# Designs tried in a protein design chat: VHH binders against Galectin-12 (LGALS12). Part 25

Target 1, 336 residues: Galectin-12 (LGALS12), of Homo sapiens (Human) (q96dt0)
Amino acid sequence: MSQPSGGRAPGTRIYSWSCPTVMSPGEKLDPIPDSFILQPPVFHPVVPYVTTIFGGLHAGKMVMLQGVVPLDAHRFQVDFQCGCSLCPRPDIAFHFNPRFHTTKPHVICNTLHGGRWQREARWPHLALRRGSSFLILFLFGNEEVKVSVNGQHFLHFRYRLPLSHVDTLGIFGDILVEAVGFLNINPFVEGSREYPAGHPFLLMSPRLEVPCSHALPQGLSPGQVIIVRGLVLQEPKHFTVSLRDQAAHAPVTLRASFADRTLAWISRWGQKKLISAPFLFYPQRFFEVLLLFQEGGLKLALNGQGLGATSMNQQALEQLRELRISGSVQLYCVHS
Below, E stands for the ipSAE of ESMFold2; O stands for the ipSAE of OpenDDE; V2 stands for 0.75 times the mean of E and O plus 0.25 times the DockQ between their complexes.

## First folded at step 12 (VHH; framework vhh_6fv0_2)

Design q3 (at its last look DockQ between E and O 0.02; V2 from the best seeds 0.00; counts 0 for: pae O 11.3 > 2, placed apart)
Fold by ESMFold2, look of step 13:
Structure q3 (fold): chain B 336 residues (1-336), chain A 123 residues (1-123)
Amino acid sequence: as target 1 above (336 residues)
Amino acid sequence: QVQLQESGGGLVQPGGSLRLSCAASGFTFSEYSMYWVRQAPEKGLEWVSDIYSGGSDTYYKDSVKGRFTVSRDNAKNTLYLQMNSLKPEDAAQYYCARDSYEYYSGTEWFDPRGQGTQVTVSS
């Protein structure tokens, strides 16, 4: 998504996309649940940037913002809005406003309701300065949003307006945006609205090499999670997520086969166990696969919805040394 | 209707002191960050200082640190600027402003509404 050039001109917001009403390009028009529709990441948008949050906000969503604070920055803001009207202004459920006009960077948070700003809240000691690059994560829980900066928790803000009314993201001010990501949080673990076990690989590149190999130097233990986000290619045949031991055997593989539209667990000797789920992998459409490791096996979530499982003994899990992803996909995030 | 009324300016010798006041009405003063900004003849508005709504967190332009002190009395809806060790370069029309929380309001991140108060420093 792109916006007109606007610079720092006072008194106007310049947007090329205020409220997209269509799904991502290349999506199939099948009757699928909204929870299976992933929003693609945006790279290098022009600020001011305003876009629809596909499916709106609810507890369990996360927004990722990667960028750089300009050397002459005064402030920027990230607004989670109830609509995208320019006049009257939409309500803003969560206004996140880092400030750099002094040597003591801090954040002001607030809510705009009916054209009236409410009581501001201040959060000191922002470890982000003019010239800094950053990765900011907004984790939306039931009663509050939590914000981390460069992997460290920074603030929380209790909602003053219903989160379910938020459907629009706005980014304004003195910020260079490299990427915006729209993520789902692990659905298996009670209280899973905390930060993921690691940071996404979505830092300097929108794509990872495929086949992708990711080391697991200590193997896997119960409670660990793997997240894979990507884009299905135009004419896909299949793709796999494989867990390999030190001998390069793959005792468990998740396979998506496009010819027969099946998702299955594959053993090291090719034994197939179908996963009872809608096949929601489509050409040129984003996907998210999450694997949760538990005592005795693996659980799968697809696009934030918990699905099948397979068994694997604890010693076999501890012997795993490599995560490998191959096939008809482009990758944007591999998290472990 | 938001109203801001500045007072306390005047003529002072270099090294002298002035105390500016800003009376606020038409909004919940205790919920907003407040600013002092200034404008010298034929120059743009310049940020001088700001203070968080709770009153204890203050920020200053480098050229006034240690000489100026911003404060507020939320019970009286009044913002203050104590200006000590005044220099000729501090001469300007001084305005108070509330936080706009909006970069694109035509006044950047602050919203001055009053007539201002003139500070003149002469040798």
Scores: ipSAE 0.523, ipTM 0.827, lowest interface PAE 2.1, mean pLDDT 78
Fold by OpenDDE, look of step 12:
Structure q3 (fold): chain B 336 residues (1-336), chain A 123 residues (1-123)
Amino acid sequence: as target 1 above (336 residues)
Amino acid sequence: QVQLQESGGGLVQPGGSLRLSCAASGFTFSEYSMYWVRQAPEKGLEWVSDIYSGGSDTYYKDSVKGRFTVSRDNAKNTLYLQMNSLKPEDAAQYYCARDSYEYYSGTEWFDPRGQGTQVTVSS
């Protein structure tokens, strides 16, 4: 009676997203302007989790929290802090505290100043449930933070402390965090009253395997935004975002060339138009590409900064059927 | 220092009523949500009810819904719990607790709280 050899379950290689190794001191990377610096998302941080917000908080900054409410969760909190000191306790400009001990979950919001909590604000009807996944988006405005839960506006909180003093994010309590993202408001939405949509991070999704193809069955319409978020690999060769028509022609391609550190629009016929912008696609750097479709062409934003537009006729936009992303990148978000 | 003093507990028959009071001091009462929690013999501390600082929003444990009513008088710094139709399973030490915004490992969720008042329900 031959004992069946217990097949060792393939060890889930926890791809520790190793902190980007300190680039070897020798490559003089052209200084990227601070406005183009994207704070890397953090995946599966252990709670309690405290991190510095690069550049602090300012209007237009967004923090995205993706996670799961544990089945036995009592409460968790997301604190936007003025420092990370343990003693004295830092001021908390915005305390966001979902509570689940009631039949209907709710949120308490507050501010800690000089070691004293201020008047609490209660927000009922939190659309979070124990055992369920969620996406929370914090949008920081000039005077208030807006919070969306699962794509729906939930609350606004007027600042009681200067937003500019906030430089730390703390996450505590009964929460499973899948991802924390630091985003900028879509620069194309300037003047739009529309609440920014949060798009979940898809870690290691087979759907985001590069080369990645997304069907555009209806083409592209004015106002539509394509979002591509990824990590440049250690040994990058090329990176392209191509829009293809029904005939599989690529009337427009965004190409990052790592050899010459150039970004360019490439036409169907291979004509290159250089984009005058800092090169952001360095090894192990996170990036965001936004493409806004407008009448007459595409607008580009990189890491929240608008970089101009390329012309494309409306008919060509309507004939598009595929978004294709190729090259030496790992994707964690694609939205079209 | 935060002080909470519960009163109004006692012995009542099943179906009876009690009104608990909690006198609060040492903090701005009107700025905090307040809680009633209870601990029955050989059981852990359990949440019963809470009320928002403004008094407009209240929550109840399902087992006490429709029987218990939490209220507050911010001018008097007093929290109340009207308990009607009391059941034997409601017998416990009842505590008034102030909302805590701090999450510390090992901290009970319902601190600070008073010394409690005993509610006994017996035929």
Scores: ipSAE 0.799, ipTM 0.922, lowest interface PAE 0.7, mean pLDDT 89
ESMFold2, look of step 12: ipSAE 0.508; ipTM 0.826
ESMFold2 (binder alone), look of step 12: mean pLDDT 78; pTM 0.784
ESMFold2 (binder alone), look of step 13: mean pLDDT 78; pTM 0.789
OpenDDE, look of step 13: ipSAE 0.102; ipTM 0.611
ESMFold2, look of step 14: ipSAE 0.353; ipTM 0.746
ESMFold2 (binder alone), look of step 14: mean pLDDT 78; pTM 0.788
OpenDDE, look of step 14: ipSAE 0.000; ipTM 0.254

Design q4 (at its last look DockQ between E and O 0.55; V2 from the best seeds 0.00; counts 0 for: pae E 8.7 > 2, unsure alone 63.2 < 65)
Fold by ESMFold2, look of step 12:
Structure q4 (fold): chain B 336 residues (1-336), chain A 124 residues (1-124)
Amino acid sequence: as target 1 above (336 residues)
Amino acid sequence: QVQLQESGGGLVQPGGSLRLSCAASGFTFSEYSMYWVRQAPEKGLEWVSDIYSGGSDTYYKDSVKGRFTVSRDNAKNTLYLQMNSLKPEDAAQYYCARDSYEEYSGTYEWFDPRGQGTQVTVSS
């Protein structure tokens, strides 16, 4: 068994399992690998905001910044840093600095190394506008970070410092932040689109009250991805993600049970098919469920990690009319 | 240590001109964006103009566009502000500043003025 590598983790232990293990249902699972644990989103942080990035950065991670540029904004910055030391100043692998105070808004990107700023990289066209809401994605690849605004490519920046040294996020300046998200890049869209569409986190939204029903007026087609993001409640019993037809039959249900710490597919007839994976759900822990619909079935990813699949013919997909989430969770995002 | 020394201020009539200079030392001047900011009595610092490290990109506060011209001489580590058609509302203490990448503050001034400034007075 191995301990995962990574940066400082805020308030949690880091554990990893990699073995050919026969595991009985209901047994306590081995510690969860760091790559499966998501740092919870932060809502309405007060700027300046500095936080540890749980597990540090590596290729395959993304950071989501949701907010509003104030009408009178001058500038703000987002810093991806190597530590949070006051003296000496931490290295900043990626400094992202939109500027609005000029007649020609632009972005400055740079790196701070050994207390010295390197050569400025200037991006003369700024997709962000004063007075507008935004959703920015920072997608960390092997050689560069790519930045999108509202689902469209904005810029890229090749690393000048090792990405693996980055463990701290700082946000400063004239920005109203609604949410900061820490996600793994969606495994179902890798290599297909350069940028995934960002989906906002919603805090205390009545439309996301559990039990939550989300209409599927035309059913589901191959290539569609359902996204469920939420927080496990303090005293969880179970929760389900169900796909229902017009008659309220549920040919596919994903069920997490906290009493025996199992995750399973439940058929229309009530048969359980256990999913052999670490149990990722814990009280007050953030999670993301992705369901990709494909020819012949659907695929599951939890916290950005692909897990089992189940069969479902395309005609059955077309007959689905409702996505229903019930149980011991609070929801931040449901998208279909 | 960063050192900035402003000069060229003085008394001028409305419609007149002044040329401010800022001598920089203690850092690699050519690597930094530079700024002119000003402060009138009982007011905070107000951004006036900036210029990128290469000198080709310049930006101005709306109220000074067409009247002020910022420039730099990277070989001499010197920043300039040519101020034409001066108005009484331009009277202030003028400072040059380097971009302050070094502070974590959402509400701090993004500028790092280190000099004493130079006074511009417009008599009317």
Scores: ipSAE 0.011, ipTM 0.384, lowest interface PAE 8.7, mean pLDDT 80
Fold by OpenDDE, look of step 12:
Parts: sequence; structure tokens; C-alpha cells
Structure q4 (fold): chain B 336 residues (1-336), chain A 124 residues (1-124)
Amino acid sequence: as target 1 above (336 residues)
Amino acid sequence: QVQLQESGGGLVQPGGSLRLSCAASGFTFSEYSMYWVRQAPEKGLEWVSDIYSGGSDTYYKDSVKGRFTVSRDNAKNTLYLQMNSLKPEDAAQYYCARDSYEEYSGTYEWFDPRGQGTQVTVSS
């Protein structure tokens, strides 16, 4: 009577995204201006989760929360706090509190100041459901925060405390957090009242395996934005974002060279045009590349900062059929 | 200390009416949403109705919609629940509860703080 050998279920390697180890003090990293510093996204934080918002909150800052509402969720809260003190309790400039005990979920918003809660604001018709995934985007403006849920505008909350005092994010209650992102508003959007599109973080998606290819079946049109977000690997060799035409030619390539710490536009014929910007692509650093297609060419932004443009004719844009990302990076968002 | 004192419970026949009151003290009543919850024998605590701090927004459990009306008088620090067309299934201990903005620490009981409750019995 041979005992069936219990096949050990393959241990789900929880890829602990190890916090980027503080680079050894010895590599004189060129000082990156604060404006180019991207706060790294956090993946699967344990709740309660409290973190410092690098540089605090200011107009144009975005916080993206991706997660799942548990099946038995009663409520959760997202607090934008003025510090992390336990005693006294910090002021909460913006308290965002989804509640699921009613037939239709709703949100309570409030401010805590000097240990006292102010007037509640209720927002009905929350499009969150128990057991469902969600994407919440907090867009901080000059006078108010706007919140979108699953890509739809949900509420706006006028500040009752100075936004500049907010430096801490707290997440509490019945929530499974998949990712927290700290983003900047698209620098290309002059005066647009439109909500920036929140794009979900795709953790370890086979679709984002590098080299990554995205089809552009209709080419690119003016106003389209390509978003590439990733992590530079520990031993980077190269990083490229290439747009390719039907003939698999690359009329334009953004190339980061790690050896010489340069960023450049590469033409079809291999001509290099250096981009005058701080080099941001250091090992284990997170980055965001935005490419805005306009009449006459491409605009580049890195980590929320505009870095100029390269010329490209409309015909060349229309002939594009592929976005290709290659090199020593791990991607967590690609949108085209 | 937060104090909530429910009153107005009693015995009524099916189809009857009761008005519950909750006297609140020890906190700024107008700053908090308030809840009515109930617990029937051998059942867990059940949400019945909410009224928000400003008094204009109310929520009801579907089974009590159209029959129950929650209201508040912030000047009197009092919460009310008008219960009409009472049914046997409405029989329970009714509690007034204050909303909580405290951080979810995992030890918090929902609908705490609440009063001692008032008994509602519906019997022919």
C-alpha cells in the first residue's frame, strides 16, 4: 500500500520587492534635482499602512491607490495627514472613508483639526463593491482634491487645511492594497480640466516582460500619450523606448546609456541627439517616461518634468505600428 | 466620556408605532454621524439606519425603508427613530451608536460607542 508522495505545492515565491537598498555611500550619484525625484510605488503594503509623502503635497500631485475591497469589508479610510505623530494625533487634511454597510456604498469625507472633526461631507453612489478591485486616484489641486474611482470622477473636496502641511499618507481598515503610487500630473496638459487617466500597476505581468512590445495598429495621433513606468535593474546595461514603423524601422528611439549616463534621441540612421537633463536611470530607481505626440513631433517628460521635444512628421507618426521597450528595466506600467 | 442613552422602546402590536430617542453627551454631537443598530435574539448586531452630522442625509436598511425615519436635533443632542408599521421581525434591542473616525486598529468594534439599548417587542 504505497503512500502517495504528497506533491509539495510550488511555494509562491512572494517576490519581496525589497526596498531599494540605499545605494552604497561610495557611488557619487550626480545629485538629482528634487523635482525629478519620484517617490517609488509601494506594492502590497500591509494595512494599517503609514508612509511619508516625499516633498509633501502640492498642486499637481497625485496619489493612486489600487486594491481590492474585501468581501466582508465594513469600511476603510485613506488619510492625508499633517505628520505621523501618535500623540497628539496629527491633523488630517483630507479623510476619505468608503463605507459598505449600507445597501449602496458611500464615502464620508472630513478634516481633523486640533483633535476635532469638522463637518462631514457625504458622497453617495460609490462605485466600489465588496470583492471587487478598484483604482482610486487622488488629484490635488490648488484649492481642492479631486477623486476618481475606476476612472470616473467621484468627488471633489475643498481644502480646509493648507495642502502644504500634508506630508503623510495613512491607509486603514478593510482594504487590500495592491499598490500605492505617487505621481505627478501630466506636464503636457496645459489647463486641461480633465482627470488624468489612472493606469493600473501591473505587477509581474507577462505583458510587461522586457523586451516589451505593444502594437500600435493605427499609428499615433496628436494628443496621445505613451506612459512607461519601471524600475531600473541593479546592473543596468541599456534602456530604450523605440517607436517602430510597419517596416520595423525605428524612426525614433529614446535611449538611456548607463555607461556614460546620457539620455538621447536616436534617429533611424543612428544619429544621436543628447537630451539635456539630469540622468535619472540609476540602479534600483523608479522612473516614469511620458511621450506626448503632437503635430510636429514628440514631447518628453521624465518623472513629471518636461524635457523638450524631438521633431517627427505626421506621416511618420501615422506609420508607427509598434512601441518597443527594451533593456535593463522592470516595467509596472505601459500605456499607449 | 461618551454617553448614549436610548429610550422609547416597548411592546407594540404588529402595525403599531414607536419613537425611539437617544440622548447623547460627552462629545460634540453635531460633529458625528449617528447610527441606529439592533440586535434580535440569537442574531448579530444589525445596522438599521444612519443620519449624518448635518441631519440632511439619511440611510436605511432596505427592510425598514418607508417605515422608519431617523432624525436628529443637534441643539438637544438627541437622535430619534420613528418606527411605523412595525413587524414581528423588527423586534430587537435597539442601540444608538456614534460614528467613529478612529483608525482601524483591528480591535475596534463596529458601532462603538453605543448605549445600553432599548427593547422593542412586537407581538399580537
Scores: ipSAE 0.706, ipTM 0.897, lowest interface PAE 0.8, mean pLDDT 89
ESMFold2 (binder alone), look of step 12: mean pLDDT 77; pTM 0.775

Design q5 (from n03 with E31D S53T S56G P115Y; at its last look DockQ between E and O 0.55; V2 from the best seeds 0.00; counts 0 for: pae E 6.0 > 2, unsure alone 63.8 < 65, grease 26.4 > 24.2)
Fold by ESMFold2, look of step 12:
Structure q5 (fold): chain B 336 residues (1-336), chain A 126 residues (1-126)
Amino acid sequence: as target 1 above (336 residues)
Amino acid sequence: QVQLQESGGGLVQPGGSLRLSCAASGFTFSDYSMYWVRQAPEKGLEWVSDIYTGGGDTYYKDSVKGRFTVSRDNAKNTLYLQMNSLKPEDAAQYYCARDSYEEYYGSGTYEWFDYRGQGTQVTVSS
């Protein structure tokens, strides 16, 4: 018995899966939806660093930059570029340039078009200083990018060039980069000034071996986000993301089952509630699960698409002590 | 061709004043932030002041704050540095410099400015 190779189901009259017709020459595979184009994170790149943004930028993408400002830093820049040519210079849709040579750190933003810098924009009061660690998020919307620093909104920049032309990220200057992440935007914050709060799980941690267990010493608060990124194994059976309390009971578990292609919430008492949405996990493909914790429950996004919610009171959230991930996946990011 | 030409340096007594000028050509001056930097004998370049494109946002090294004033005239493509209450420690060659946004594409290494003038000497002595 053979595995299907091109997404064509056999015309079998019996209930077992089989392929009565050999796949025809020239049969085309379905294109991968944009929601499945995920890019693995990069750890400790050497600056200057230039890389392709897989699938290019569009509304719904985020870029995460984690690092340290050197004690003697003057400035660094992050450029979102249209290509990577050295001659002529590529257009830069969004130039983001923190400055530290004064006692009042600030950011300069601009656009480079046709070899000419456009109008410079300045944002004072950057709450980041020499010697500080940082987490910067670039959240690309329909008409503007929003930038947060350490979980707090900092600036908006309206596009002056089409976002769809941006396919390249450049990082230059006085910066020590720990990680670069490429994510889809949490759909629950679109059009909002509020950002999900979270504390990083180090992206290079050996704690990513499955089954993966991570302590939550103070539980979880409304506004926090858990992000799980991984790769589905070759012959997957199921995987779970569980949140457990101090007694090791799991008030909520998210379960993906590959045999019947279902995604479900499982309660503390074992009750199963199916999530009515397309099953977006596939063998050998990357995935991102995002859990947003709120007053009265939590919300789920898969590969940047909001899929549903389940109820859980604030006392139960604060009593959670362990995040556990098990099953047919390899992990490369757990952010909580 | 980008050209920057400084002038206005000279000899002054401690407590005296000088006004430096920098004439810019070969680029759209109003689109660039500009720096004043200086170099004393046997020392590296030292940032003194900068001014952003609109002319309203200025920054100064702590040792010159309150004594030096940077300004620009975008209609005349000219950058200025008014230096008051000069001290012997201010003696240096002063350079006008253009801000670099993407020095990697111009220099092959990251630097915070891409062009400077030939400089003008400021000497402070009794």
Scores: ipSAE 0.128, ipTM 0.602, lowest interface PAE 6.0, mean pLDDT 77
Fold by OpenDDE, look of step 12:
Structure q5 (fold): chain B 336 residues (1-336), chain A 126 residues (1-126)
Amino acid sequence: as target 1 above (336 residues)
Amino acid sequence: QVQLQESGGGLVQPGGSLRLSCAASGFTFSDYSMYWVRQAPEKGLEWVSDIYTGGGDTYYKDSVKGRFTVSRDNAKNTLYLQMNSLKPEDAAQYYCARDSYEEYYGSGTYEWFDYRGQGTQVTVSS
């Protein structure tokens, strides 16, 4: 009676997103201006989690938190801190504290200054639930932070401490964090009172496998924004974002060339128009590409910085049917 | 130093009423949310009620809803718990506790409160 050999379940390869190893000292990377530096997203950090916010907080900065509320969660907190000192405790410019012990979840917000908590503020009707996933977006303005939960405005909190003193993010308590993102407000929307829609990070989604194709069944209309976020691979060869028409022609392609470190618009006929910008697509660097569709063409932004526009007629925009992303990148967000 | 002192506990018959008080000192009482928690014999600490700053927002454990009322007098630095229609299951040591805004900074133990009083005993017996 031969005992059946218990088939070892295939080990879930925990893809440790290894922190980008410091590139070998020999490649003189052209200094990227600070304004183009994107703080990498962090995936599945262990809580408690404390990290430095690169460049600190300023108006237009966004922090996105994607995660799950545990079934047994009592509360968690997201603290925007003035430093990371353990002793003395840093000031907390903005404390965001969801609570789940009541029948209806709610949020407490406060400020810690000089070791003393100030007057708390409360927001009822938190749309978070135990056992459920969430997307929280913190949008920092000039005078207040706005918070959206699952794409809906939830609260605003007026600053009690200078925003410029905040340089640290802390996450504590009963929370499963899937991703933390550091984003900039859409540079194309001047004066918009609305949050950009938070788009979730899709880690290792089959939908984001490169080459990645997204259907555009209605074409593109003015005001639509395409978002592409990814990581450049270690040995990059090429990277392209192409818009294709119904005939599978590509009237417009954004191409990053790693060999010559150039960014260009490529026409249907292969004509290249160089984009005058710092080259951002270095190995193991995170990037954000934004394409705004307008009457008369496309505007480009990289890592939150506007880089001008390419002309495209409205009829050509309306005939677009596919967004195609190809090359040596790993994608974690595509929205069209 | 932060101090919380509970009073008003005692022996009551089923269906009776008690009013607990908690005197707070050593901090700005009005700036903190406060809790009532209880511990029955051989049971863990149980949340009963909370009251937030300003006194308008209160929450209750389902089993005490409609029977218990939490209130605060910020001018007197005092927290109250009116308990009506007491049941044998309500018998416990009752504690007043100050809401902690901090989970990570301190003793390393996650607690909903940073300070708790010595408690007052509530006994419900026929």
Scores: ipSAE 0.489, ipTM 0.791, lowest interface PAE 1.6, mean pLDDT 88
ESMFold2 (binder alone), look of step 12: mean pLDDT 78; pTM 0.775

Design q6 (at its last look DockQ between E and O 0.44; V2 from the best seeds 0.00; counts 0 for: pae E 3.8 > 2, unsure alone 62.8 < 65)
Fold by OpenDDE, look of step 12:
Structure q6 (fold): chain B 336 residues (1-336), chain A 125 residues (1-125)
Amino acid sequence: as target 1 above (336 residues)
Amino acid sequence: QVQLQESGGGLVQPGGSLRLSCAASGFTFSEYSMYWVRQAPEKGLEWVSDIYSGGSDTYYKDSVKGRFTVSRDNAKNTLYLQMNSLKPEDAAQYYCARDSYDYYGSGSYNWFDPRGQGTQVTVSS
């Protein structure tokens, strides 16, 4: 009676997203302006989780929290802190505290200043549930933070401490964090009071395998935004974002060339138009590409900074049927 | 120092009523949500009710809904729990607790601290 050899379950390679190793001292990376620095998203951080917010908080900064409320969750908190000291405890400019002990979940918000909590603010009817996934977006304005839950506005909180003093994010309590993202407001939306659409991060999703193709069955209309977020691989060769028509022609392609560190628009006929911008696509760097469709063509933003436009006629935009992303990148968000 | 002092507990028959009071001091009472929690013999601490700092929003454990009413007088720094139609399963030590906003650091955190010494509610025929 031969004992069946217990098949070792394939070890889930926890891809430790190793913190980008300090690039070898020899490659003089062209200094990237601070305005183009993207703080990398963090995937599956262990709670309690405390991290520095690169450049601090400013108006137009967004923090995205993707996660799951545990079935037995009592509460969790997201703290925007003025430092990371353990003693004394740092000031908390904005404390966001979902509570689930009631039949209807609610949120308490507050500020900690000089070791004392201020007047609490309470928001009922939190659209979070135990056992459910969520997407929370914190949009920091000039005077207040706005919070959306699952794409819907939930609350606003007027600052009681200067936003500029906030440089740390803390996540504590009963929460499973899938991703934390540090985003910038869409530079194309002037004066829009609307929350930018939070798109979930899809780590290692088969749908985002490169080359990645997204169908555009209706073409593209003015006001539509394509979002591409990814990580440049260690040995990058090329990176392209192509819009293709019904005939599989690519009337417009955004191409990053790693060899010459250039970014360019490529026409259907292979004509290159260089984009005057700092090259951001270095090995193991995170990036965001935004393409805004307009009547006159496409506007480009990289890492929250607008970089101008390429002309495309409306008819050509309407004939687009595919977004194709190719090259030496790992994608974690694509929206079209 | 935060001080909470519960009163109004006692012995009552099933179907009876009690009114608990909690006198608060050592903090700005009107700035905090307040809680009633209870601990029955050989059971853990359980949430019963809470009230928002402004007094306009209240929550109840499902088992006490329609029977218990939480209220507050911010001018008197006092929290109340009117308990009607008491049942044997309501027998417990009742505590008034101030809202705690924070989990910070490593260690055992009790979500219902700070609280008073409690008042005993006994429900017996």
Scores: ipSAE 0.745, ipTM 0.895, lowest interface PAE 0.8, mean pLDDT 89
Fold by ESMFold2, look of step 12:
Structure q6 (fold): chain B 336 residues (1-336), chain A 125 residues (1-125)
Amino acid sequence: as target 1 above (336 residues)
Amino acid sequence: QVQLQESGGGLVQPGGSLRLSCAASGFTFSEYSMYWVRQAPEKGLEWVSDIYSGGSDTYYKDSVKGRFTVSRDNAKNTLYLQMNSLKPEDAAQYYCARDSYDYYGSGSYNWFDPRGQGTQVTVSS
């Protein structure tokens, strides 16, 4: 028998196995996110945990699960569901069920359709171990979901129900969840053949204290990517992502200003070039800044959407030594 | 209306053999993975063996591996456990259980769904 879940992070939305049937007076449901708005990560949810996937699933979505397998774990499951009704039970398009109680740890995958489990699929040689931390990525492609464990491909599962019907995530069983992330693939890379770089979220890490300085010992080369993920503070003023050389000059800075709701490139000499796009930084909302370095400059994607570019010659890229993030944000991930 | 009825237990001497049976009804037996679990006096429920719905994938607790064999006959809706080289530590009430793919509606995390009275295995004297 599994033990009931205990303890809750402040401000974390918590669901039982079914969706809530009663809302607090005056409570409004969260709006369906725009294509540019990322669903925020959830830290330390209480298991069993059920939540809506903003905008539902489609090809190009990723779900990240970060956690620890308890020392006495028998199994846990992650269900990608078509709705959250109490009765009748919702269809489960993809049931992902790691099992640790056997002498050969493995995963069972299946689909629940019309109250009936379909043919189970077994994947031997589970890389997860009791007592270990893990990072699992679910990469949803056109015809199948691929799952990686700790950066290595583990399984694929061809859809038996339409992916577009999936709008609900459930997590149950013997698992300690540190974070759940809802991400988009890198928009500058075609196809779903490769797993994108998965990076853990770190809540309140001293390493991510703002202003955050992240070394670039070799500078940057074409093809490299910088990823910054965080949360905009409640009363934001401004936010910058700066790339600095050895003299601490910043040949390129991305600046978000909340007073006038502008996003701009700032040159070394303070020249401002506005980015013609909706202002995508919101108080208390999750964001992702992705910078792709290319010959002749860099490209920006914000929340999975390509927005603009700025010129920088390759010599200048190689002279960069520091990524600095400052302003009204809390950081969960910095990758270079 | 799920019903599981265990039989075949009894008293044997150490080194002896028993074959347990589990008759299943009230569900589509061939679509479910099935388990053997046991409960010794003053102990909790312990996983012993499982067999997945196709019948070819079997798993065993280390202490019974090589001595016990799980099998199923999907046409007869029956699960079996052949127990050879029995030891005193194998003495327990044995139950068959249906796989609990799902935790829906229980309020707890039920791994196994034993529904029968079990069958006693005694190894002695």
Scores: ipSAE 0.295, ipTM 0.675, lowest interface PAE 3.8, mean pLDDT 81
ESMFold2 (binder alone), look of step 12: mean pLDDT 77; pTM 0.781

